# VH-VL binders against Rho GTPase-activating protein gacHH (gacHH), part 1

Every score and structure here is a prediction.

Target 1, 179 residues: Rho GTPase-activating protein gacHH (gacHH), of Dictyostelium discoideum (Social amoeba) (q86l99r1233to1411)
Amino acid sequence: SNKESLPFRRDVIEKVINHLRENSLDTEGIFRLSGNMESVRGIVKSFAHGEPNLSFEVHNISNALKHYLRSLDPPLIPYEFFLMLLDARKNEDAETIRNIFWKIPSDNRVVLTLLVDLMVKISENSNVNKMNSKNLSIVFGPTILKPRTPTLDRMALMTETQLQCGIIQTFIEDFHYIF
Positions, changes and structure headers below are counted from each chain's first letter, unless a header gives other numbers; Kabat numbers aren't used for antibody chains.
ipSAE, averaged over its two directions, is called F for ESMFold2-Fast, E for ESMFold2 and O for OpenDDE. V2 adds 0.75 times the mean of E and O to 0.25 times the DockQ between the complexes of E and O.
[cut] marks letters that were taken out.
The coordinates of atoms that the task and the answers printed are left out; those that the model quotes come from them. Centres of patches stay.

## First folded at step 1 (VH-VL)

Design a02 (framework fv_adalimumab_6cr1)
Fold by ESMFold2-Fast, scan of step 1:
Structure a02 (fold): chain C 179 residues (1-179), chain A 124 residues (1-124), chain B 107 residues (1-107)
Amino acid sequence: as target 1 above (179 residues)
Amino acid sequence: EVQLVESGGGLVQPGRSLRLSCAASGFTFDDYAMHWVRQAPGKGLEWVSAISWNSGYIDYADSVEGRFTISRDNAKNSLYLQMNSLRAEDTAVYYCAKGGYDFWSGYEDAFDIWGQGTLVTVSS
Amino acid sequence: DIQMTQSPSSLSASVGDRVTITCRASQGIRNYLAWYQQKPGKAPKLLIYAASTLQSGVPSRFSGSGSGTDFTLTISSLQPEDVATYYCQKYNSAPLTFGQGTKVEIK
């Protein structure tokens, strides 16, 4: 329905990612398990106003980051890259994915790099936190990469969702090649 | 009571289609990956397909890829397997199995809950 | 892709015997290996996951060991109710391949 657009605050996102890097790597279900909805809403509001409130339990902070990223319009990976990334993933073409990554605007690219680096560190600790590259890709695929006009076809939506997740999985698994 | 109940099996002619259902109860269905496993008469277990908690990841055994489609309806606590272009070698008991939290890639992601199976016979 | 080979295909042992079943992966799968027990006409039952972790409710005479490519299921003192076919399964990645099964019977 109505999408509320939040400002893209690179400085805020960097602070939140740094906090999660220090506090969430051993947390089971990080980004997957839900936080308290009222707390998440309050934290997201603090992000929008430039002063992130990081005094909450880690699941609330991680969900606030996820909600904030999902609310960006345009998304973290701008709309213009959606179809070309899905096509490259469909062809299992990591070189083309790398080339597209380096065409992303610099502020978005820096944030994406920090976010994927966090995802790499979480996945390396997946024996403890239960969040490997596939798990993180399911969370972040539709969050940071989406079409301007969503498909109404259920089967096409499922196929697109798998490719969106595949892109994020490629980012995590081939991090040192792509980033 | 934690259980999985399959339905939809039966006798079907080669080249036709059949849809299997699996009803889940007693656990939070939408937190877990779900799987289909089959067993031909007198033979071993064969993994057929998997779907993550949110349908974001789906995979198939090579033997069924392009013919079978796994799907789920979390609101109905139900898992489905749409089987098209059925062959005699698809004859098997089909089991629904609960996988891991979110995915099957964690250490605890073995199949701890199984249905009792539904027989699919592909014969003319 | 990754092949799972069980040995032996069948065995017969006496009540009280130590029984070992082996499972070999053609490539490393770390600890992502499960063992299942299937009795005639019934669905499989999970015995062991993560190569060596006993599922709750499973008798302590069952144990698993191994890592990487070579895995073993041991029944320290075979009981009549242990007559079944046993399967190993890799679950580190799709396909979640099962071994061919090992049929355990009593002499």
Scores: ipSAE 0.006, ipTM 0.535, lowest interface PAE 10.8, mean pLDDT 87

Design a04 (framework fv_adalimumab_6cr1)
Fold by ESMFold2-Fast, scan of step 1:
Structure a04 (fold): chain C 179 residues (1-179), chain A 122 residues (1-122), chain B 107 residues (1-107)
Amino acid sequence: as target 1 above (179 residues)
Amino acid sequence: EVQLVESGGGLVQPGRSLRLSCAASGFTFDDYGMHWVRQAPGKGLEWVSAISWNSDSIDYADSVEGRFTISRDNAKNSLYLQMNSLRAEDTAVYYCAKDIGYDSSGYYPDYWGQGTLVTVSS
Amino acid sequence: DIQMTQSPSSLSASVGDRVTITCRASQGISDYLAWYQQKPGKAPKLLIYAASTLQSGVPSRFSGSGSGTDFTLTISSLQPEDVATYYCQKYNSVPYTFGQGTKVEIK
């Protein structure tokens, strides 16, 4: 949620992503369909305390991961990379996107790599799970990549959102080139 | 089960104000953007306004900008549309609708309420 | 503003027919397009998003295609319960404009 500020825990995020990689690839609407609110909040609380509770149904775990990632401040992709990634995407410059990726701090970069690898695996099974690279980009664009100060101009915000989603779609589709 | 229940519609004279409410249940309300969409009798759908999960992003169709105000109360799981300076052409069924995506910025509604009729006439 | 135009405005077909509805954007919108079904007296129901991704629970006879400015919704084998008005909607940028709708009836 916008009111929640949670610590960045690489160890927790890695455990959650590995669980989803093993258990969610064939789940229809993974990351898109809502979980039970009470369960999601409880799972997110367990993430904050360093011991993820993964005994819940997969939609609750996936939504908890989304909520946790979105609550991070600074975000998974640090603020300093925001404008340069948007500019590279606007220019359809995958080489620059790759160069920027390798400048991201190592803990964030490892987590981003695991997350995008999960998104790649999900998209490869989109015939079953109905979540292609575009669907995943809409979910994760604003979740892991955002400006330090929110954009208030409506047209600028829409352009920004399209580019945020485009970056994540590029990460998924060009994974083996970038990562 | 996602449920959206609109209320507040009715007959109102031109130039007056009306406030619509939408009560949401069955999902984590504060994680999703919300829309108002209207449909004039016998006509097609017209997008009216959207608000992000945290109220940081608010947008309006040109036809209502400056007259309508969208807002939400996440503690009450409620969405609102304050309609000022109403015109005959604002006569429509007003639908409350939820975004498809959790925290999604791609604004297209996946679940809709039953709608509430607003009639603006003298 | 980007204009959304659907064709035809209405059509009549027989049960089992393949029905195709088109939606045209006046400027490129990539694949930021959704399709909705609205039955008489009911609220709209999401069928397809991202131009071609079928919403969970929607029958497989519905499919979407297209990118940029030209999009199609196809019903491979029309059923009686498919009688409705179908709308496309752009969502690449505000305003999130709907097409005028295509009414589908059975002959």
Scores: ipSAE 0.000, ipTM 0.502, lowest interface PAE 10.8, mean pLDDT 86

Design a06 (framework fv_adalimumab_6cr1)
Fold by ESMFold2-Fast, scan of step 1:
Structure a06 (fold): chain C 179 residues (1-179), chain A 119 residues (1-119), chain B 107 residues (1-107)
Amino acid sequence: as target 1 above (179 residues)
Amino acid sequence: EVQLVESGGGLVQPGRSLRLSCAASGFSFDDYAMHWVRQAPGKGLEWVSAISWNSGDIDYADSVEGRFTISRDNAKNSLYLQMNSLRAEDTAVYYCAKEGLEWLPFDYWGQGTLVTVSS
Amino acid sequence: DIQMTQSPSSLSASVGDRVTITCRASQGIGNYLAWYQQKPGKAPKLLIYAASTLESGVPSRFSGSGSGTDFTLTISSLQPEDVATYYCQKYDSAPLTFGQGTKVEIK
């Protein structure tokens, strides 16, 4: 179930991202391949309690981070930025995307910066790990950027998902311009 | 391990109804969209219907719209296909399929259940 | 609706040969294309998604390429276990249409 809202803990997320930066860059299918769901749930609970359990296999830790980020309400990129980011991506306007990024609250922005920096490093090692910017965008687009009121129209959802992925791909590919 | 097990197939007369079930295990069923795909004997794959995790989004192939109804029971980890007004051209193996991560296509399939519509 | 056309409908090749299967969408579908392998009497298995991303556990001899309307599946060195029918599928939006399939046999 993805209905539960968990507290936003910047220090926990930073520890988890730092662990993945040190341990996951050579891991094939990082963030894409499923971990053991029971282990993932246990790890996510440890994140919620402020003491991340990082003694698990790396796919379990990466999936736990993904599910933890998905469970945040409000999401990592706050709701008020959703439509303006989709609009900027639709217009292929990287300057507007950059301007919007710098309006994000500081704790969220720092976490987003660390997360995208990790994605950049993973994508630079895609010859080994098989996760390029497009692959990472599919994972993180809907995870960190979502509307307050989800559409129930599957066609609209597919279109929004394409734009959400496009924004994350822009973050990765234009990292030094935007961040 | 992820498993999808279809049931409910069989021989049915044209114009009658049949209900298919798919029992899911090994993953968080209520987190994923589910699909039905069919394959007529000796023919290719045809996508039939989709249902989102919360049943809020439902889609049908034009060939079955108005006759088939997809539904799910998340408490029972089960997917259903109610097939009404069956026609000979509905004869096929019906597969249950799970979407992958983040709107990705079908990462797991059941073994299928055969539906034969004949007099 | 967007039509999906595969070619060839069937092919025969020798073990070790490079095999290429093509899939064309009648309209642009971005990178929302998947490839499946189906062996006789079995359910299909996902090989490739997002046009070029290899699914976990799939041998590296399989690769996908293309975007928009034209896509290819390549088997760099055909093995006996690769005898199957291969299907492309669009998944940008419903209907999630499959191609007609390409039967790959060893001569």
Scores: ipSAE 0.000, ipTM 0.464, lowest interface PAE 12.8, mean pLDDT 86

Design a09 (framework fv_adalimumab_6cr1)
Fold by ESMFold2-Fast, scan of step 1:
Structure a09 (fold): chain C 179 residues (1-179), chain A 117 residues (1-117), chain B 107 residues (1-107)
Amino acid sequence: as target 1 above (179 residues)
Amino acid sequence: EVQLVESGGGLVQPGRSLRLSCAASGFTFDDYAMHWVRQAPGKGLEWVSAISWNSGEIDYADSVEGRFTISRDNAKNSLYLQMNSLRAEDTAVYYCAKDFEYGMDVWGQGTLVTVSS
Amino acid sequence: DIQMTQSPSSLSASVGDRVTITCRASQGISNYLAWYQQKPGKAPKLLIYGASTLQSGVPSRFSGSGSGTDFTLTISSLQPEDVATYYCQKYYSEPYTFGQGTKVEIK
């Protein structure tokens, strides 16, 4: 456990996601392009105080959400689901992925649903924003889904990364089946 | 055919040294972490040491830390265990094993190390 | 260090019986647990990793379950070739500690 880790705040994450849904769908490179680090840190600090500061440029807000999600321990998708999700993706078993999704704790599941819905809407506008489901999967795979024990193997790391991205891509592409 | 073959075991007196080798074939050796696991006669399995694919991470069981050194030579597809200051309680069959996700999927045949006066 | 304790230490069962072996970690290890089968005079064989994922080529009568601290290996219908010692192993963090083993024999 890490005492410096920010608590999981569903209400804060929901406000940030709603703001991005309203303001970022036409933004080129959303979630991929970096924000200003000082601004990002300030925004993340506001999350800890329960009132997100959304007065900043959209790339700063999107990067603050990424940093906040990366800081969660346990991650948005709890550690116990990591290996079973990777196995289901390896077998291309969308039904099992759906079944696992519905076992995720309710607050995490609601946040994941809102986040993936945002990713769906961004990907539907990829002709403008240049962020398709594959691009978003690269951003969010390692952000919300990670092992408690990092692999010691280069090949295993590459395979795990591909499967992590594949799970997020499945979430986006099969959203109405899974969620 | 994926295979690991250990060598270098034998009879050695307490306080002396042995070097074990493990030759890998049939897979891309430098993509995987490797482990040494031992088993004393009639006893259970004991994990001894691990080394990452690039030697960047190395770990030891408390019982061998400071006495044993794990190393690898990726160009030769070989894993090594240098065992110094050997004790009677180090007597065991030593296996090398290939890491696989969160388990060990390929094991060698084992090599017996007997530490006795 | 996290301790791994198996129960029972040994058991005898009949062909066709359902056999359950348990493994307990002294602290939470999520699902980072592997199960191995070792037959006399042979190297161990990986059966299950990630607490519940069957290794390729392992018969479907083997299954694993559990998360956190309590784990089980189940053989749904014991066969003669299943006579072996079974080990759990923690993969959560170094050291990658094994349980003490459970010896399974046929009556």
Scores: ipSAE 0.014, ipTM 0.641, lowest interface PAE 7.7, mean pLDDT 90

Design a10 (framework fv_adalimumab_6cr1)
Fold by ESMFold2-Fast, scan of step 1:
Parts: sequence; C-alpha cells; structure tokens
Structure a10 (fold): chain C 179 residues (1-179), chain A 117 residues (1-117), chain B 107 residues (1-107)
Amino acid sequence: as target 1 above (179 residues)
Amino acid sequence: EVQLVESGGGLVQPGRSLRLSCAASGFTFDEYAMHWVRQAPGKGLEWVSAISYNSGSIDYADSVEGRFTISRDNAKNSLYLQMNSLRAEDTAVYYCAKGLDEYFDYWGQGTLVTVSS
Amino acid sequence: DIQMTQSPSSLSASVGDRVTITCRASQGISYYLAWYQQKPGKAPKLLIYAASTLQSGVPSRFSGSGSGTDFTLTISSLQPEDVATYYCQHYDSAPWTFGQGTKVEIK
C-alpha cells in the first residue's frame, strides 16, 4: 500500500469502472477533482485485497482508480506497444492503431476497453461534467501509456507527450471503430 | 498570458486571523484546481491546500487542517485562504498556484505573512 | 507521506559545466515528478513534469530523467541565469510534497 507495486486485478478494475459508469457521468470534474487523501488510500488498499470498497463519495473512488492504474508496472498498455502506438498516431493512422489495439494481451485489452468506454460516456456528457476527450486524455495518457525508459532529448520528450495524449483522445473519439 | 496575483499578507499576532486572496487571469479559471503553497523564510516549499474547480473536493496539509479554509469564487476568478489561529510556524510567503493534474504549471508572485508578537 | 530528498543541498560550478541534481522518493512514484526553478526573490517556475517532459519555453539545456524512486535534473551547460534553487515535487498521491531544495551557484 505504501511503497509496494500493486497487483493487476482485472476483476477489481471491472467492478470499479462499472460503479463509476453508473454513478459518475453527471459529476463535474470527474477524475480531475482530488479525493480525500485518507479515503483514497483506504480504497486503494481495498483494491489490493480484491474487495473494492465503493461506499465512498465518487471523487474518492475515481481518484483511487487513477492512482491504482498509475501504480501498475508494467502499465495497462504494456511497454512493448508504446513506440508503435506513438508512431501510428504521428501518421494519423487510425487503422494501424486499431490493429495494434487487437494485439494487446486479452486481460489488458478488456480493461482498456472498459476504461475507454467509461471515458467515452463521460465525454458525451461533457456539457454537464465539464470533461471532454481532451481533458480525459491529459489525465489518462501518461497514466496508462508510457515508455520503459524516458529519452534525454527535449524535442522527443515534447513530441512523445503530445502523442501519448493524442492516442487516448483517438481511443475516445474513434471508439466504435477501434474497439 | 496566465497571471496569478496574491494579496492580503502582512504582520499579524499569534492567535489572530488573516484572509489571503488570489486574482487569476489568462485562463479559464473554473476548469482548474487551485492550490496554496507556502515557503518559510530561507526554507523550502510546503503544499498547504487544494480546491477543485467546482469546490467539490478540498484537501489540507496536516499542519493547517482545522485552522485554514480554502475557497474560490469562479464568477470573480478568485481563490481565497482563510487562516485562523495563526502560529509563528505559519510565517511564510504564500503562493497561489494553478494545478495541471497534480503539478503546478503557474505560480503567483507570493504574499508574505509574518506571525509575530 | 512520501518524503523527497535532494542531493546535494548546494553546489558551486563554472559557466559551461554540466550540473546534476538528484531527487529520491521514500517510495515508488513511477514518473510523477516535477522540477521547479526558483530564482532569488521570485516565485518558482515549472521546468519539467512527468519526470522528463520539458515545459514549453524552458531552455533545452535542462533535462530530467528517472522513474520509481531515483530522479535526476541535468543542466548540460550552466549559464549565469541558472543561479537558483531547484526543487523536485512528487505528485503521485496527496499530499504533494517537495524536496528540500538544491542551491546552484556560480564560482
């Protein structure tokens, strides 16, 4: 909880995402607003035990999911797909992004599908919740898609960050084509 | 361009109260979390408090919990920090900071609060 | 709370030197680390976020690296205007804590 890497629990993530899908679509700033620190820590600990505690206010649950996803190593989108996804995004090639998506391991792919579906539904309700695809891409880009080792080149770092966010934005905006 | 301008600092006696203000411009204020960060003279930075864009989520450092209250007025593009029961240890420059995710992409110039008898 | 420790606390180097500042987290924070520059009498300025992403407008001589618990800020060729105190900040989980700072001076 305090310093260990958390296990990848597909079942836990599915339960948390389903809860957020039912309870957060009209919530202003979902995933942007911070939760209460002690509550978030308690919720994340419950994820590690396999029994997610969803009795907390929705911002605490959404932040717990965000922190849990950040703690995954390897990340939700495994390291091996990082450069190929960025290259496909650079070429504005949604077909190649779709082909790469379907090469992701099954458990990761199912979780990614559920997470992006949630992001789609949130973005569709952005008039109420104020979270469009761009806002969500900034939250989740660096959370679920990252290099094994960062580059030392400034221009490459800038380009990678833009492409990381661009991939998540593409996932949201072209969801029914890719997923 | 983004600007954050703090005001309300000054000399205050222990046990008294002060209210700090931060005037924001150059960005869509109601879309970002806002933070207060302080720095004691000659010391490092300490995060103090955070408020979400709609005031739905508020957090405090343990050192100020129960004494300080963060608030915002989105119609006025303003952030506030109500500081009660001030202690000598609260002496610091207080910075208003714009949150982008959980790091601070823009900072105000700071306002000095001196708590002394 | 996650504790951030910087090394060294201060350094003096010559113009053109490569300067390295290290930041260590008491527990794993992935790449959720930012670096700030604070010049005397001024507010901090964001240099780097996500451990290695350079903020727009920051000179290319600044770079960041690291992941997990060990992070480095490098100035490839120190300039007079780089005299400042540098701070790391983790943003993995609340509270968002800072390192104690590294003061960079010119000989």
Scores: ipSAE 0.006, ipTM 0.506, lowest interface PAE 12.1, mean pLDDT 86

Design a12 (framework fv_adalimumab_6cr1)
Fold by ESMFold2-Fast, scan of step 1:
Structure a12 (fold): chain C 179 residues (1-179), chain A 120 residues (1-120), chain B 107 residues (1-107)
Amino acid sequence: as target 1 above (179 residues)
Amino acid sequence: EVQLVESGGGLVQPGRSLRLSCAASGFTFDDYAMHWVRQAPGKGLEWVSAISWNSGSIDYADSVEGRFTISRDNAKNSLYLQMNSLRAEDTAVYYCAKDMRGLSYTMDVWGQGTLVTVSS
Amino acid sequence: DIQMTQSPSSLSASVGDRVTITCRASQGIRSYLAWYQQKPGKAPKLLIYAASSLQSGVPSRFSGSGSGTDFTLTISSLQPEDVATYYCQQYYSTPLTFGQGTKVEIK
């Protein structure tokens, strides 16, 4: 349906991330705790019109961003980069991760940079908000980085999930090196 | 050699406008965010504005927001600062600076600066 | 906005002396701190980023340390060419903010 097939709106994502950067750094459980589902759906609908409704409580706005990013097809990090990023993470090769980052299309790269910058700032306030780099990686790993064909084998899926989360954790912890 | 060269500074009356330019060479300009930083005579450094490599992210210091506009032309390897509604306190040497890694908010290459004097 | 305070505002030392200047942030910035050197009449030059990482081409006598709110820049053996004003800069949060500067002179 329409809600399951949302277009990539860089301008909308940037406005939402900027709002969260200014308003969410001290919010406990940001991105982890649920918002009101009806409010979240309404906010996501406003994204399709190009003017995000940011008058809602911060948990609703953060969950709307999460839902929107999760619904993107292709995902924020395009499918073609999935296996090469997982491979680089297996080898703990931050230089290769950086080189792959700079191959990502510019609109996706700008949005990813803003999103990771937000995650960095949230993690720096983890004493207050309780969201460290590992917590954020669990939220965003499968949201912005996923394979074209879903992994059905349980053991392979577990390894894949750990590497997906590891990539996001690397982006947060090595931000000044990669970005 | 990586080089940044500012131009467009000069004497301007309060309330008027001025446009600064920065010409970049020796690196892939559209891979890096760019910054404007100013320094009033005898004073310290003050960050003014930043723009990402594709103009998708733009930030301003509170003192200039609504009056100054940062922009870039990647085809010309050029950075600009449009300064409107100028005030005496905008008097400073204006530096353009290259972001170190893309959008790291650290500045590894700086131009020589261009002096802007706002006076009646 | 994050405020950056440097100490001292000015110092005079002899060639070969160990010089330390300090920078304090009004809130925690972890390791998101850079140090710049500005010689009279010149543009600033990046010395150190990520609180302790030495920029390529910078002499090894320069070092940075600290995390959170308290940071130091050390010149292990002051040279005549080190006469300059030194600035710390946080890049944890926008707007980016600089310390007021520390002027280093040879006595």
Scores: ipSAE 0.006, ipTM 0.534, lowest interface PAE 10.1, mean pLDDT 88

Design a13 (framework fv_adalimumab_6cr1)
Fold by ESMFold2-Fast, scan of step 1:
Order: structure tokens, then C-alpha cells, then sequence
Structure a13 (fold): chain C 179 residues (1-179), chain A 122 residues (1-122), chain B 107 residues (1-107)
């Protein structure tokens, strides 16, 4: 009756991100528009087995990466960094955000760096793909940064969600300072 | 088989509270957003609320904003709707629904529960 | 909020007829439009998503078309088991609003 999280596979995620960097920068709605869910499930299964299947249409691959990252427990940015990142973002303290980033475990940090670099490149092509830093932050904020014990208070949850998105937006906009 | 079973409906007086539950089975509950949709007797479907798989996103229809609270317990594969300050116009069959995809932002429902009737009346 | 309006509110047709139901969004929603079928006393069933993609197990006589603000559900040859109320639903973002429904009856 215990659910298992998907295994964290740095090598798989790196291959998927490299594929998306080469094939998705001009794709309208990348990460926003849904793929075919049967295809997405098959791709995620291939990620879990260490052999990413990248022979699918790009929206299927991007959604598979999003699903895979969302299924990680602990999340890509470990739980222990959640409140301190939200506090630093609330204070608009990019130096503290940078200091926290460099405390993230090395495999997680490398993956986060590759993912944010991809987001930077996508946002630079937002005139074509329609995905600016804010749009990407809405997709990835709750996906890679989340609390161990979420609040049930709606107003507190809205505030936390805004800060989660704000952190990802800061990662994209201040990439060369933080990373 | 993917299955959703609602419970907790019944007769309740205006101004009071009621809590609905939805028990999920046959899929990885913690991978999916979950939705509540209601239908007043003889009327159409009205989307009520949604919660993302990690509770990071929560949205409500304007008609229930501030009165209803959606929540989930992933360890128990359960979705909840806490309904406060109930009004006669909240009388409806309440459905628990699962989206086909794991994307919160683009949810269309492939699996629905049987519904639980809530009657708000003196 | 984006309003979803269906037309007609109800229709009566004969078995074998081509039936068309229209759904209009007050603002553009791209192709993020789903269609549901609901028979009396039962929960809704997903027919179509992404405006035109048929859900597995749904008969080929059902089809969807449209993009942006104007969408249609077509039943190419109405069957007795198709008597139901049909709903469109936007899902580009919250709120995940339904249209008011179209009741389909046999003459």
C-alpha cells in the first residue's frame, strides 16, 4: 500500500534536456501545451528504466520530463531548502538565493543548472515559442520546489505559490549571477 | 480499474458545514490533479474546485470562493471538499473527477465518481 | 472569466441524422476544449479533448472541430443510445468552465 517515487536518474534527465535544447526552442507552448498521454506514460517509463525514448514528438517529450520531475520525492530542490528560498525571494535577496543554490546536492544542482539553462534559452526565443520567464516559472515553480507539509490555508497557499514561481523566475532572469 | 467513490453527502441546514470525501483507487493518486464538479437538480455541470497533485495549485469557482476548501491526503488516496456557510443554491450532486493527463493547468476529466447528493434545506 | 456558451440548448432529431452542437468561448482558448456526454442519472463521459481528439472507445460517428473561440461537436449519424446532454469545457486555465449543455432527443 506504499507508493514509491520515481528514481532520480541524472544521466536520463541530462539526455532529455539536451534533446529538448536541440529540438524545442522554437516550439510554441513548449512545456505548456499537452502531449498525448499514452505516449507520455511510455516515455516516463523509459526514463525510469534508464533508457529515454526520444523518438516522440517534442510536446510528448517535454511533458514526460515535467511529469518525471513532478514525481520525484524528494523534489529536484530538496525539501530543506523550501522555506529559506521563499524567504530570500520575499526579501528580493538574490545573493542569499545564490548561496542556497550552491548548498544543493551536486547531482540535483547539475540537473537544476541544465534545466534552468534550457528555460533561459526558451525564454530568449519567447517571441516565437510564446514562453517567457513568467510562463516557465508557472510550469516549474510547483514542479521542482515544494514543501514537505503543504498548507491547507488558501491565502497562505497562494502566497507560497507566488514565491515558488518567483524563485524560478529569479533563476532564469539572474542565471549568470546565481549559476 | 480506475475508480473514484464520493461520500459525505446528505441533508444539511443553510449556514452549516459539510465535508465531502472521495476515495481513489487503481492509479497513482499523487501524480494527478483532482477536481470537484457539481450539478444542481435538472441543471448543467458546474466546475467547483481543483487541486494539483502536490497541493501547490488550488482554484475555486467564484460561486464558492471563500466558503469551500479543497484538500487532499495522498497517503490515503483521498480528496476532500470542506463546505462552509452552505446555501440553498449549493444543493447538487457533487462529483469527484480525475483528469486524463498529469498536467494541472490543462485538465480535462476522463474518470468521474458516481456523485454524492448534498441537499441544503431546512 | 471566459464564458462558454452552447447552442442550441436542446434539439430533436431522427435516427441517422447529422447533429451539430456549437460551443463558443468569449475569449480565445486555442484548442483546449473537451466535450462530454451525460446520460440521465449517470456521471459524464469524456468524448473529445484538444477540440478534435477522440477519446479511446468513443464511436467514430462523433467528431470535434474548431480552434480559438468557435467549436463544434458533430454526430454524423445519430443513434438511439446518443440521447443525452452534451457539454463543452474549457481547460486552458482555471476556471475549468463548462458550457450550459445541449440536450439531444430523438423525434
Amino acid sequence: as target 1 above (179 residues)
Amino acid sequence: EVQLVESGGGLVQPGRSLRLSCAASGFNFDDYAMHWVRQAPGKGLEWVSAISWDSGYIDYADSVEGRFTISRDNAKNSLYLQMNSLRAEDTAVYYCAKPLTTDYEYSYMDVWGQGTLVTVSS
Amino acid sequence: DIQMTQSPSSLSASVGDRVTITCRASQGISNYLAWYQQKPGKAPKLLIYAASTLQSGVPSRFSGSGSGTDFTLTISSLQPEDVATYYCQKYNSAPFTFGQGTKVEIK
Scores: ipSAE 0.000, ipTM 0.490, lowest interface PAE 12.7, mean pLDDT 87

Design a14 (framework fv_adalimumab_6cr1)
Fold by ESMFold2-Fast, scan of step 1:
Structure a14 (fold): chain C 179 residues (1-179), chain A 121 residues (1-121), chain B 107 residues (1-107)
Amino acid sequence: as target 1 above (179 residues)
Amino acid sequence: EVQLVESGGGLVQPGRSLRLSCAASGFTFDDYAMHWVRQAPGKGLEWVSAISWSSGSIDYADSVEGRFTISRDNAKNSLYLQMNSLRAEDTAVYYCAKAEGDLFWDYFDYWGQGTLVTVSS
Amino acid sequence: DIQMTQSPSSLSASVGDRVTITCRASQGISNYLAWYQQKPGKAPKLLIYAASTLQSGVPSRFSGSGSGTDFTLTISSLQPEDVATYYCQKYNSAPYTFGQGTKVEIK
């Protein structure tokens, strides 16, 4: 990726997710509505310094979290789990998805749990915020789950992306079983 | 400055294929949904296809479903439309459009200049 | 699928006139309605989104109103540069259907 790689800061991500959990559940288009890009960059920079600046409008904060997660290398769900999760989703094997989840390193797993819990709460309020599990899966699929070496075949990439989104949708819809 | 530049149009015989490209610049391409819209000579605008920023969601107009394939290459900031089994009624100027919006990023704040596709013998 | 119908199909008015174009959706689309202007030989340009929100850089003589199924685009004082075809478009979900267009000419 040509994007800058930022350090994985569990403490920062937890603070940002907790802020959004408390302030964004009624916000129409949360994670989908564009923020002010200059503000978003400033907020992401504060994440890198370990002191998240949460004094901004909620759409800027949500977009900053999205950009921060996309910039992680390795991604939130480490590279080694990519193909096995896509294979389990292709086979509609929820038990294997659950087993793989519990093999994810503890800091990543805790952050993933908090993020998916936030997505569950947002989706439960989709009548107000308009963001259901499918909408959230489109946002977060390629953000937190990606291959180490991207395919150059556009059709294969689209198929992989649909499976990535399917994994996130499964995490949201089967949260109580998997997490 | 946001720019969208289409290419790949031309004269093609019925039943054959064409691939259109749209080169994007001036914005973070992988953050936005992209669309293809066409306009037959002297006629109105017709939405053709949409692809989300992640390629996780793809939609087609009924008139092109099964014949056209939308795709994107985020590393190259490029959008594509593979058009198979072309028919005379596919003759149109094809525009690529950048989505923006409050919910689905779905109204079109920027358009390319268009590329003409003529399907005729 | 939801149909989008504009009226009138064409109109002629004088410079300074108030021009009104209507757009009807066959089913409710809330405020997920955009208006575009297309000048001869050019790509369309976004004028209004969310039924009534003016796009940056668009002259204030343009305004939009409506919700649900009935929408209106108004040009409060028609100028020569406003000669164009105007299209409404639903965007609540696929398909992102356009109205058939309204051609605006000057007498």
Scores: ipSAE 0.000, ipTM 0.475, lowest interface PAE 14.2, mean pLDDT 87

